# VH-VL binders against Myosin phosphatase Rho-interacting protein (MPRIP): the designs that were tried, part 11

Target 1, 108 residues: Myosin phosphatase Rho-interacting protein (MPRIP), of Homo sapiens (Human) (q6wcq1r43to150)
Amino acid sequence: KPIYGGWLLLAPDGTDFDNPVHRSRKWQRRFFILYEHGLLRYALDEMPTTLPQGTINMNQCTDVVDGEGRTGQKFSLCILTPEKEHFIRAETKEIVSGWLEMLMVYPR
Key: E = the ipSAE of ESMFold2; O = the ipSAE of OpenDDE; V2 = 0.75 times the mean of E and O plus 0.25 times the DockQ between their complexes.

## First folded at step 5 (VH-VL; framework fv_ofatumumab)

Design c3 (from b2 with heavy chain S33A, light chain R30Y; at its last look DockQ between E and O 0.94; V2 from the best seeds 0.84)
Fold by OpenDDE, look of step 5:
Structure c3 (fold): chain C 108 residues (1-108), chain A 120 residues (1-120), chain B 107 residues (1-107)
Amino acid sequence: as target 1 above (108 residues)
Amino acid sequence: EVQLVESGGGLVQPGRSLRLSCAASGFTFSSYAMHWVRQAPGKGLEWVSTISGSGYSTYYADSVKGRFTISRDNAKKSLYLQMNSLRAEDTALYYCAKDYPYDEGYFDYWGQGTTVTVSS
Amino acid sequence: EIVLTQSPATLSLSPGERATLSCRASQSVYSYLAWYQQKPGQAPRLLIYDASNRATGIPARFSGSGSGTDFTLTISSLEPEDFAVYYCQQYDYWPLTFGQGTRLEIK
């Protein structure tokens, strides 16, 4: 069951924010859905027929932190998992605050 | 059918201002990022500016930063480009373009353009 | 910014021949590369996106290939209406950038 959702921007895979050149990479607008079982999925749009492009298992999340220091982008978050870091951002402070509230409960 | 119709072009002197408009129809306007792309006479294509579907995010080419402002009215399905401090090198045919599929940064539909000529 | 260099600047061919157009990026843009066709007095038309996907309504004779820094647009058998200017465009980085174009003219 989905419990939260909305549009966010996702840093492309392979983005290295320590590389100044990568700071100019265009983030990708995706529709994110958080499910009650702890999976955070994203797709190209909100259509039910659209296949997800990726999934973040929030049950494995070790931390959710502000991403501005790492990315240089306002309203960004870093989701830390054992596999990798996931960088997401919102277009507004209000939107990212809502997501932070929903995601910050998962870190172990 | 997707339609994009630009207007507002004309002949102006350097330093003057001009406001371009783009009327959109045939799609859910607010769901798509919109773009301005220009083409100087006999030259190639140059990206000018992008605005997200919501209008909260805007992006500009270095050549127009601080001078041009992109905006949109989703209720009116209209895209705008306010051009201030115009220069001779801003002379071009200005296209409005629709993003595909939503906000990816390439363009599946283009208007026919409106001509801006900056000359003393 | 990402510089896209297209080659050749001009390509002269006859109908029925195969056309191969190149677009080289100054650094990797993965598959975030589009191709456009522009005829005189007309707006550009999207041909290819994501390096190799044909846009809706584009004939099968058009194909895109490549990834990273080297991309190719191929027209398997030229039709009279294919003679135009072709542009590549990357959308991995801000600012969005176009190649300088390849003019495909009739021989």
Scores: ipSAE 0.903, ipTM 0.962, lowest interface PAE 0.5, mean pLDDT 96
Fold by ESMFold2, look of step 5:
Order: C-alpha cells, then sequence, then structure tokens
Structure c3 (fold): chain C 108 residues (1-108), chain A 120 residues (1-120), chain B 107 residues (1-107)
C-alpha cells in the first residue's frame, strides 16, 4: 500500500561526487512511491503500472542525511544502504522536508 | 496532437534585445521540461536553454548565460526566451522543443522555428 | 562539456543499401544518447533514445546500438526518404550537446 509519493530528482547510478566532472551530470526526474512495508520505488511517471526504474529497500537503510555537503545541491538527501548511496533532491525546501519526515523513520 | 509554434524572431542590431515565444498545445504543458535549441545558417544544432515543468529549475549554455532568460507561463501554455545583448553569433533559427517523457533531456516534438538575425 | 564526434561527415549511398553512422563521445555518457533526422527546411525528428530504443512511429529499419563512448545508428535498407542529415545528442551531462551531423546523400 502506498503511504507517500511525489516527484524528485535522482542522481544517476554510478555518480561519484568526488569526481568533478560528475557534478555536471543531469539528475533524473522520477516519481517516487513509498510503500508501507518500506519499499521505495521510482519510475518515469506516477502510474503504479509503469515499470519501475529501480527500488530502494528502506528497511536496509542505515541513515538518511542532508546531501548538500556531498552533492553541492540544495534540498538534497543521501539515503545510505549497505549496497550503495542514493542521492535525491527536490526543487523546493517544502518538498524535501516532507520526504525527510517520511524517510527518517527507517534508519536503525 | 502536440503542436509548438514559435514567434518573435526578426532582424535586430547587435546589443539589442528580442523576446521569443512558443505557444504549446496538445499536451499537459506544466508536466514537461521545455527547451530552446538553435541552428545557425548551414550549421548544426546547439542546445540553448532548458526550463523544468514547474519553472523552478533553469539551465543555460555557457554562450548565452547571463544574457538569455528562459521562462514559462503554465496558465497560458507558453514558453519564452528573453534575449539581451544580442551578438552576431546568436544569428540562428530558434526551435522550441518538448521533453519526453517529462525531463530526460531529449526532445520528441519540435516547432518549425523562428529566425533571429543579428547584424549591423 | 561532452564533445560528440560523428563520422563520416558525408555518406553517399543508394536506396536499398545499409547505412552505418558513428557517434563517439569524449567521455562516457552511458546510454543517454539520442539520434535525430533532419531534412532540409524541417525541424529535427527523434529517431532513437537511450541509445537503442526507437521513438514512436519510427520504422524498424532504424536501429541504434552502443554504450559508453561508442554509438552507432544503422539503417538496414535505405529508402528514398532516408537521405537527410543525422545528429546524435547526449543528455547525461549539462550542457546538453549534439554531434556535428552526418549527411546521408544519394549517390
Amino acid sequence: as target 1 above (108 residues)
Amino acid sequence: EVQLVESGGGLVQPGRSLRLSCAASGFTFSSYAMHWVRQAPGKGLEWVSTISGSGYSTYYADSVKGRFTISRDNAKKSLYLQMNSLRAEDTALYYCAKDYPYDEGYFDYWGQGTTVTVSS
Amino acid sequence: EIVLTQSPATLSLSPGERATLSCRASQSVYSYLAWYQQKPGQAPRLLIYDASNRATGIPARFSGSGSGTDFTLTISSLEPEDFAVYYCQQYDYWPLTFGQGTRLEIK
């Protein structure tokens, strides 16, 4: 069951913010859906039937931290999992603050 | 049917200003990033500027940064390019282009363009 | 800035022949590459996106391949309407950039 959703910008897989050329990479606009069992999935549009581009298992999330220091982008978050770091951002503070509130419950 | 119609081109002197418009129809305008792409006579394509569907995010080619301003009016389904401090090298056919599926950075529909000529 | 170098600059072929157009990026753009066709007096037309996916309404004779820095557009059997200029375009990095074009002409 979805419990939250919205448009966010996602840094492409393989982005290394220590590499200065990667700081110009285009972030990808994706529709994110957070499900009550902790699956965070993203896709090209808001339709639940659209094949997802990827997922993040928030039950494996170790931390959700402010992303600005790492990414150089305002309104960004880093979602840490054992597999990798995921970077998301919003166009406004209001949007990112809503997401932070929903995602902060998962780190153990 | 998606339709993009550019207007506002013309002949202007260097240092002057010009404002281009693009009227959009046939799709939910506010959902899509929109782009300006130009083509100098006999030359290839050059990306100029992008604006997000919301209008909050804008991006510019280095050659126009500080001189050109992209904007949109989602209620009027219109895209704009304000071009200040025009130079001879800005002479081109200017296309309005629609992103697909929303903000990926490639363009599925293009207008037919409006010509800007900057000459003394 | 990502520089896209297309080759050859001009390709002269006859209808029914196979065309192979190359696009090379100055650094990896992964699969974030599109191809466009442009005929004289017309706006560009999207052919291929994400390196290999045909856009809506594009005939099956058009195919794209490649990843990273080396990309190819193939037209399996040329039709008279296929003689045009072809551009590649990357969208992995700002600024968005196009190749300089390949002109496919009738011989």
Scores: ipSAE 0.702, ipTM 0.912, lowest interface PAE 1.0, mean pLDDT 93
ESMFold2 (binder alone), look of step 5: mean pLDDT 95; pTM 0.959

Design c4 (from b2 with heavy chain S33A S57E, light chain Q27E Y32W; at its last look DockQ between E and O 0.94; V2 from the best seeds 0.79)
Fold by ESMFold2, look of step 5:
Structure c4 (fold): chain C 108 residues (1-108), chain A 120 residues (1-120), chain B 107 residues (1-107)
Amino acid sequence: as target 1 above (108 residues)
Amino acid sequence: EVQLVESGGGLVQPGRSLRLSCAASGFTFSSYAMHWVRQAPGKGLEWVSTISGSGYETYYADSVKGRFTISRDNAKKSLYLQMNSLRAEDTALYYCAKDYPYDEGYFDYWGQGTTVTVSS
Amino acid sequence: EIVLTQSPATLSLSPGERATLSCRASESVRSWLAWYQQKPGQAPRLLIYDASNRATGIPARFSGSGSGTDFTLTISSLEPEDFAVYYCQQYDYWPLTFGQGTRLEIK
C-alpha cells in the first residue's frame, strides 16, 4: 500500500516561525511514507516495522503550500489540516518537487 | 563493533591549518549524522560541528563558523574537520561522535579523541 | 543559544547513597535532553536520552526525569565506579549545547 517515500526534515510540533527563539530549533530528519489510502506516516527510518513517530491524514488536508515565506527555509512545504500546520523541507529542489506533485492531489 | 578512530591532531602555531580525520567501522556510516565535540584541557564538553548522513546539511558552533569545515566521504567511511585560522582557544581534545538513532543530535559512540594544541 | 546550568558543581556522597543531579535549561527543550558520564582519561558515555530512556548497557540504578526546563539524573545506590563528571546535553536547538558538568565524588 505504500505509493511514495523519502527522507524529509520535519519542524518540531509547536514551532512558531514568528518567534526568533524558535527559528533555531532543530528540524527532525524522518522517513515519510505515503500510503494508498491517504495516510502520510513518518518514522525514524525507512523500515515499515519501525514504530511511526506520527501520521498526517492527507484525506483531511485543506492545502499544501510553499513554506519558504513562513519558515525562511528553501525547499519547504506547509501541509494544512484542521488539527494543525505541518512544515516539511527537503534537502534538494528535486526532492521537494516530487513530494509536492504527490501531495497536491489531496487538497479540496 | 562500532569503532571511531580520530587522527590528524598535533602542535601548530596560531593562524595555521590542520585537518582532522575520523575512520568509522562497524555500522552503516552513510545512515548516521556525525559530530565533532571538543574538550579543552580541564574544561567541559563543547559541540563543534554536525554533518548529516547525506552530507548536504552542515552546522557549526559560532566559535568556529567560517574557520572550520566539516565533511565526509561515505565511500571511505571517513569524517573530516578542516580547521583553518587556528587560535589558542581551539586547543582541545577533539572527539568524533556518532548520532543515535540516526540524526537526533545526541551521541551513543565516541572515539578516544585526537589532541590539537595551538601555541606560539 | 540554550544555556544548560548543572547543579551542584560538586556532589560528595558515600557509597550506597542516592545521588540527585540537576540540569536547568534557559528555554524549554521539551524532552530532548541526554546525560553523559565521563571518567578521567576516557571519552564520554551516553547514560540517558530523551530525558528518561536508559542507553544500552546502562545499569538500572541510573534514571532520568523531567521535561521542559528542569531535568534530574538520579543514581539510586552509588557504586565506587560511579565517581565521574556528569554532563547534560540538549538537542532541541542549534547549536547543540552541554551543561558545565557536575563532579560526583564518593565521600
Scores: ipSAE 0.588, ipTM 0.893, lowest interface PAE 1.4, mean pLDDT 93
Fold by OpenDDE, look of step 5:
Structure c4 (fold): chain C 108 residues (1-108), chain A 120 residues (1-120), chain B 107 residues (1-107)
Amino acid sequence: as target 1 above (108 residues)
Amino acid sequence: EVQLVESGGGLVQPGRSLRLSCAASGFTFSSYAMHWVRQAPGKGLEWVSTISGSGYETYYADSVKGRFTISRDNAKKSLYLQMNSLRAEDTALYYCAKDYPYDEGYFDYWGQGTTVTVSS
Amino acid sequence: EIVLTQSPATLSLSPGERATLSCRASESVRSWLAWYQQKPGQAPRLLIYDASNRATGIPARFSGSGSGTDFTLTISSLEPEDFAVYYCQQYDYWPLTFGQGTRLEIK
């Protein structure tokens, strides 16, 4: 069951924020859905027929931190999982604050 | 049917200002990023500016930063380009373009353009 | 910025022939590459997106291939209406950038 959702921007896979060239990489606007079982899914849009492009297992999340220091992007978060770091950002402070509230409960 | 109609072009002297408009129809305007792309006479295509569907994010080519401002009115389904401190090199046909599928950075529909001529 | 270099600058062919257009990027843009067709006095028309996907309504004779830095637009058998200028465009990086174009003209 979905418990939270909305549009966010996702940093492309493989982005190295220490590489000046990668700082100009275009983030991808995706629709994110957080499910009560702890999966965070994202897709091209909110349509039920649209296949997910990726899933972050928040049950495995070790930390959720502010991403601005790493990415240089305002309203960004870094979701740390054993596999990789996921960088997301919102268009506004209010939106990212809502997501932070929903995601910060998962880190173990 | 998707329609994009540009207006506001004209002949102006260097240093003057001009405001372009683009009237959109046939799609959920606020769901898509919108773009301005220009083409100087006999030359290629040059991206000018992008604005997100919500209007919160804007992007500009270095050649127009600080001089041009992109904006939108989603209620009116209109896109705008405020052009200040115009230069001769800004002379071009200016296209309004719709993003596909939402905010990816390429363009599935284009208007017919409006001509801007900057000359003394 | 990402520089896209198209080649050749001009391609002269006859109807029925195969056309191969190249677009090279100064850095990898993965598959985030589009192709456009522009005829005189008309706005550009989207042909290919994501390097190899045909846009809606585009004839099967148009195909795109490539990834990273090297991309190709192929027209398997030219029709008279295919003679135009073709542009590639990347959308992996800001600023969005176009190639300088390839003019496909009738021999």
Scores: ipSAE 0.897, ipTM 0.961, lowest interface PAE 0.5, mean pLDDT 97
ESMFold2 (binder alone), look of step 5: mean pLDDT 94; pTM 0.957

Design c5 (from b2 with heavy chain S33A S52T S57T, light chain Y91F; at its last look DockQ between E and O 0.97; V2 from the best seeds 0.00; counts 0 for: pae E 2.4 > 2)
Fold by ESMFold2, look of step 5:
Structure c5 (fold): chain C 108 residues (1-108), chain A 120 residues (1-120), chain B 107 residues (1-107)
Amino acid sequence: as target 1 above (108 residues)
Amino acid sequence: EVQLVESGGGLVQPGRSLRLSCAASGFTFSSYAMHWVRQAPGKGLEWVSTITGSGYTTYYADSVKGRFTISRDNAKKSLYLQMNSLRAEDTALYYCAKDYPYDEGYFDYWGQGTTVTVSS
Amino acid sequence: EIVLTQSPATLSLSPGERATLSCRASQSVRSYLAWYQQKPGQAPRLLIYDASNRATGIPARFSGSGSGTDFTLTISSLEPEDFAVYYCQQFDYWPLTFGQGTRLEIK
């Protein structure tokens, strides 16, 4: 079922990156689990039984793009869905590259 | 029992350096963001710096950015604050604080602090 | 930087009375607000997180409310041990910031 997992930073919902004060908004550390059928779940900890704070349906994802231009943060990605944009970032290039590789298969 | 013990404070002349340490026990140290918060004599609380559990990401108050460096040694369960180019305004009691639940930005346990005095 | 303004600066009340302490943010911090108690000679103690959740071991007489910019800490019936300085703190934005404190005197 789970095929990938790890800690990432998630921009809070409703963050407007054109608003200068929002660019200093604290990103939230969440544990992400990618399931084989395209469910991307995130929660406060790595336990699968922890109530998720949110999910992203990667099967509805239209693109996964570099996020630095929008967010001002290195190692960030934008996951585009019809309903909203999700912004995540990693602490290292290696971590974000691994996630990009896993997530990029869906919008194709 | 969570315990945080700060050390390394002292009296120092302006422009000099000090290194603060915080020894942690009673929790999985590497899972938690850690913080330094200071309190000048008779004044309120001021956040100084934060480091993530991994140690890869750090944040600083503007008043200390470029002069202070936060670090951690997860094997030794220790948090550090290297304080360079000290100023009179840095005189304060420096607290080590633990994040809750992991990296939200508020602090459930505090040490008793270590005093830094920068002579005028 | 988010400025938190606490009022009143000093609140003088008797045991058994209800205390109401205010914290106002310079812009919305949603519900990302914590309250701390600091007694003389002691480190701060977390009372409330996420605006309204009591921290572990905090008595039920302490409650928090509010969202956005206006927040309140209420102590429903003051006990002698409740005299202290109270600080609010936001964690929605970097830098993390505290209010200047409210000193609660029990008389």
Scores: ipSAE 0.448, ipTM 0.869, lowest interface PAE 2.4, mean pLDDT 92
Fold by OpenDDE, look of step 5:
Structure c5 (fold): chain C 108 residues (1-108), chain A 120 residues (1-120), chain B 107 residues (1-107)
Amino acid sequence: as target 1 above (108 residues)
Amino acid sequence: EVQLVESGGGLVQPGRSLRLSCAASGFTFSSYAMHWVRQAPGKGLEWVSTITGSGYTTYYADSVKGRFTISRDNAKKSLYLQMNSLRAEDTALYYCAKDYPYDEGYFDYWGQGTTVTVSS
Amino acid sequence: EIVLTQSPATLSLSPGERATLSCRASQSVRSYLAWYQQKPGQAPRLLIYDASNRATGIPARFSGSGSGTDFTLTISSLEPEDFAVYYCQQFDYWPLTFGQGTRLEIK
């Protein structure tokens, strides 16, 4: 069952924010859905027929932190998992605050 | 059918201002990022500006930063480009373009353009 | 910014011939490349997106290939209406950038 959702921007895989060139990489607008079982999925749009492009298992999340220091992007978050860091950002402070509230409960 | 119709072009002197408009129809306007792309006479295409569907985020080419402002009215299905401090090098045909599929940064539909000429 | 260099600048061919157009990026743009066709007095038309996907309504004779820094637009058998200017465009980085164009003219 989905419990939260909305549009966010996702940093491309392999982005090295210490590389000045990568700071200009275009983030991808995706529709994110958080499910009650702890999976955070994203797709090209909100249509039920659209296949997810990726999934973050929030049950494995070790931390959710502000991402601005790392990315230079306002309203960004870093989701830390054993596998990798996931960088997401919102268009507004209100939107990212809502996501932070929903995601911050998962870190172990 | 998707339709994009630009207007507002004209002849102006350097330093003056001009406001371009683009009327959109045939799609859910607010769901798509919109773009301005220009083409100087006999030259190639140059991206000018982008605005997200919500209108909260804008992007500009360095050549127009601080001078041009992109905006939109989703209720009116209209895109705008406020051009201030115009220069001769801003002379071009200005296209309104629709993003595909939503906010990816390439363009599936274009208007026919409106001509801006900056000359003394 | 990402610089896209198209070659050749001009390509002169006859109907029925195969056309091969190149677009090279100054650094990798993965598969985030589009191709457009522009005829005189007309707005550009999207041909290819994501390097190799044909846009809706585009004839099968048009195909795109490549990834990273090297991309190719191929027209398997030229039709009279295919003679135009072709542009590549990347959308992996801000600012969005176009190649300088290849003019495909009738021989």
Scores: ipSAE 0.890, ipTM 0.959, lowest interface PAE 0.5, mean pLDDT 97
ESMFold2 (binder alone), look of step 5: mean pLDDT 94; pTM 0.957

## First folded at step 6 (VH-VL; framework fv_ofatumumab)

Design e1 (from c2 with heavy chain Y56K; at its last look DockQ between E and O 0.92; V2 from the best seeds 0.84)
Fold by OpenDDE, look of step 6:
Parts: structure tokens; sequence; C-alpha cells
Structure e1 (fold): chain C 108 residues (1-108), chain A 120 residues (1-120), chain B 107 residues (1-107)
């Protein structure tokens, strides 16, 4: 069951923010859905028929932190999982605050 | 059918301002990022500016940053480019282009273009 | 910025021949590469996106390949209407950038 959702910007796969060159990589606008069971899904759009491009298992999340220091982008978050870091950002402070509230409950 | 129609081009002297418009139809305008791309006479394509569907995100080429402002009116399905402090090198055919599929940074539809000539 | 270098600058071929156009990026853009066709007096037309996906309505004779820094647009058998200028464009980095173009002319 979806419990939260909306448009966010996602740093492309392979983005290394320790590499200054990658800070100019174009973030990808994707529609994110957080499910009750802890999966965070993102797709090209909000249509149910659109196949997800990726998922983040929030149950494995070790931390959710502000991403501005790492990315240089306002309204960004870093979702830390054992697999990789996921960087997302919102268009407004209000939107990212909402997502932070929804995601910060998962870190172990 | 998707349609993009540019207007507002003309002949102006250096240092002057000009405002371009692009009227869009045939698609859900607010769902798509929109772009300006220009082409100097006999030259290649140059990206100028991008604005997200919501209008919250804007991007500019270094050559126009600080001088040009991209904006949109989603209710009117219109894209704009305010060009200030125009230079001779800004002379070009200016295309408005629709993003594909939404905000990826490449363009599936283009207008016919509007010509801007900056000359003393 | 990402510099895209297209080669050759001009390609002279005859209808029915195979055309191979190259686009090289100054650094990896993964598969975030598009190809456009522009005929005289016309706006560009999207041919390929994501390096190898053919846009809607584009004939099967057009194909794109490559990833990272080296990309190729192939026209398997040239039609008279294919003689035009072709541009590659990357959308992995800001600013968005185009190659300088390859002019495909009739021999």
Amino acid sequence: as target 1 above (108 residues)
Amino acid sequence: EVQLVESGGGLVQPGRSLRLSCAASGFTFSSYAMHWVRQAPGKGLEWVSTISGSGKETYYADSVKGRFTISRDNAKKSLYLQMNSLRAEDTALYYCAKDYPYDEGYFDYWGQGTTVTVSS
Amino acid sequence: EIVLTQSPATLSLSPGERATLSCRASQSVYSYLAWYQQKPGQAPRLLIYDASNRATGIPARFSGSGSGTDFTLTISSLEPEDFAVYYCQQYDYWPLTFGQGTRLEIK
C-alpha cells in the first residue's frame, strides 16, 4: 500500500559527488512512491502502468541525512544503504521536509 | 498534434532587450520541461536555456547567464525568453523545444524558430 | 562542459550506401546521447535517444549505438531524403551540449 509519493529529482547512477565533475550531472526527475512495507520506488511518471526504474529498500537504510553538503544542491537528501548512497532532492524546502519526515523513521 | 510557435524576434541594436514567446499546444504543457535552442546563421545548434514543467528549475548556458531569463505561463501554455543586454553573437534563429519524455534534456518537438538579429 | 566532436565534418555518399557518423564525448555521458537530423530550412528532428532508441516515426534504417564516450549513428541504406546535417547531443551534464554536426551530402 502506498503511503507517500511525489516528484523528486534523483542523481543519476554512478554519480560520485566527491568528483567535482559529477556535480554538474543532470538530476533526473522521477516519481517516487513510498510503500507501507518500506520500499521506495521511483519511475519515469506517476502512471500505474509505468515500470519502476528502481527501488530503495528503506528497511535496509542506515541513515537519512541532509545532502546539501555532499551534493551542493539545496533541498537534497542522502539515503544511505549498505549497497549505495542515494541522492534525492525536491523543488522546495517544504517538499523535502515532508520526505525527510517520512524517511527518517527507517534508519536503524 | 503538438505545435510550438515562436514569436518576438526582430532586429535590435547591441545592448537592447527583446522578449521571445513560444505558444504551445497539443500536449499537457505543464508536464514537460521546455527549452530554448538557438542556431546562428550557417552554424550549429546551441542550447540556451531550460525550464522545468513547474517553472521552479531554470538552467542557462554560460553565454547567456545573467542576461537572459526563461519563464513560462502554464495557464497560457506559453514559454518566454527575456533577452537583455543583447550582443552581436546572440544573433540566431531561436527555437523553442519540448522535452522528451518529460524532463530528460532532449527534444522531440521544435518550433519553426524566430530570428533575432543584433546589429549596430 | 562536455564537448561533443562529430566526424567526419562532411560525408559524401550516394543513395543506397551505408552511412556511419561518429560522435565522441570529452568524457563519459553514459547513454545520455541523442541524435538529430536537420534539413535545410527546417527545424531539427529527433532520431535517436538514449544512444540507441529510435524515436517515434523514425525509419528502421536509422540506428544508434555506443556508450560512454563513443557513439555512432548508422543509416543502413541512404534514401534521398536522408541527406542533411546530423547533430549529436548529450543530456547527462549541464550545460546541454551539441556536437558541431556532420553534413551528409549527396555524391
Scores: ipSAE 0.903, ipTM 0.962, lowest interface PAE 0.4, mean pLDDT 97
Fold by ESMFold2, look of step 6:
Structure e1 (fold): chain C 108 residues (1-108), chain A 120 residues (1-120), chain B 107 residues (1-107)
Amino acid sequence: as target 1 above (108 residues)
Amino acid sequence: EVQLVESGGGLVQPGRSLRLSCAASGFTFSSYAMHWVRQAPGKGLEWVSTISGSGKETYYADSVKGRFTISRDNAKKSLYLQMNSLRAEDTALYYCAKDYPYDEGYFDYWGQGTTVTVSS
Amino acid sequence: EIVLTQSPATLSLSPGERATLSCRASQSVYSYLAWYQQKPGQAPRLLIYDASNRATGIPARFSGSGSGTDFTLTISSLEPEDFAVYYCQQYDYWPLTFGQGTRLEIK
């Protein structure tokens, strides 16, 4: 059951923020849905029937931290899981703050 | 049916300004990133600028940064390009283009273009 | 800035033949590559997105392949209407960039 949702920008797969050239990569606009059981899904549009581009298991999340130092982008977050780091950002402070509140409940 | 109609092109002297418009119809305009792409006579395609659906994020080619301003009016379903300090190298056919599915960076519909000629 | 280099610059073929057009990126753009067709006096038309997905209404004879730096557009059996200029375009990096084009002309 969805409990939160919205448009965010997702750093492309394979982005290495230690490589200065990668800082010009185009972030991908995706619609994120957080489900009650801890699945964070993202897709090309807001329709539940759209095949997801990916998922993040928030039950395995070890930390959610400010992303600006790593990404150079305002309103960004880093979601840490055992599998990988996920970098998201919002268009406004209000949007990122709402997501931080919803996601901060998951880290150990 | 998606339609994009550019207007506002013309002959202008170097250093002057021109404002291009693109009237959009047949889709929910505010949901889509919109782009300007130009093509100099006999040359290839050059991306000029992009604006997000909300209008909050804008991007420019280095050749036009500081001189051109992209904007949109979602209530009027219109895209604009304010072109200041025009140079001969800006001479081109200017297309507006619609993103797909929303903000991926490739273009599924293009207008027919409006011609800008910058000449003394 | 990502430079896309298309080859050959001009490809001369007859209807019914198979066309193979190449696009090479100066660094990996993963699968974030599109192909467009442009006929004289017309706006470009989207053919392929995400390297291999045909856009709506594009005939099955058009196919795209590749990832990373090397990409190919194939037209399996040329029709008279396929003689045009073809551009590749990457959308992995700002600025968005196009290749210089391949002119597919009738022999």
Scores: ipSAE 0.717, ipTM 0.918, lowest interface PAE 0.9, mean pLDDT 93
ESMFold2 (binder alone), look of step 6: mean pLDDT 94; pTM 0.958

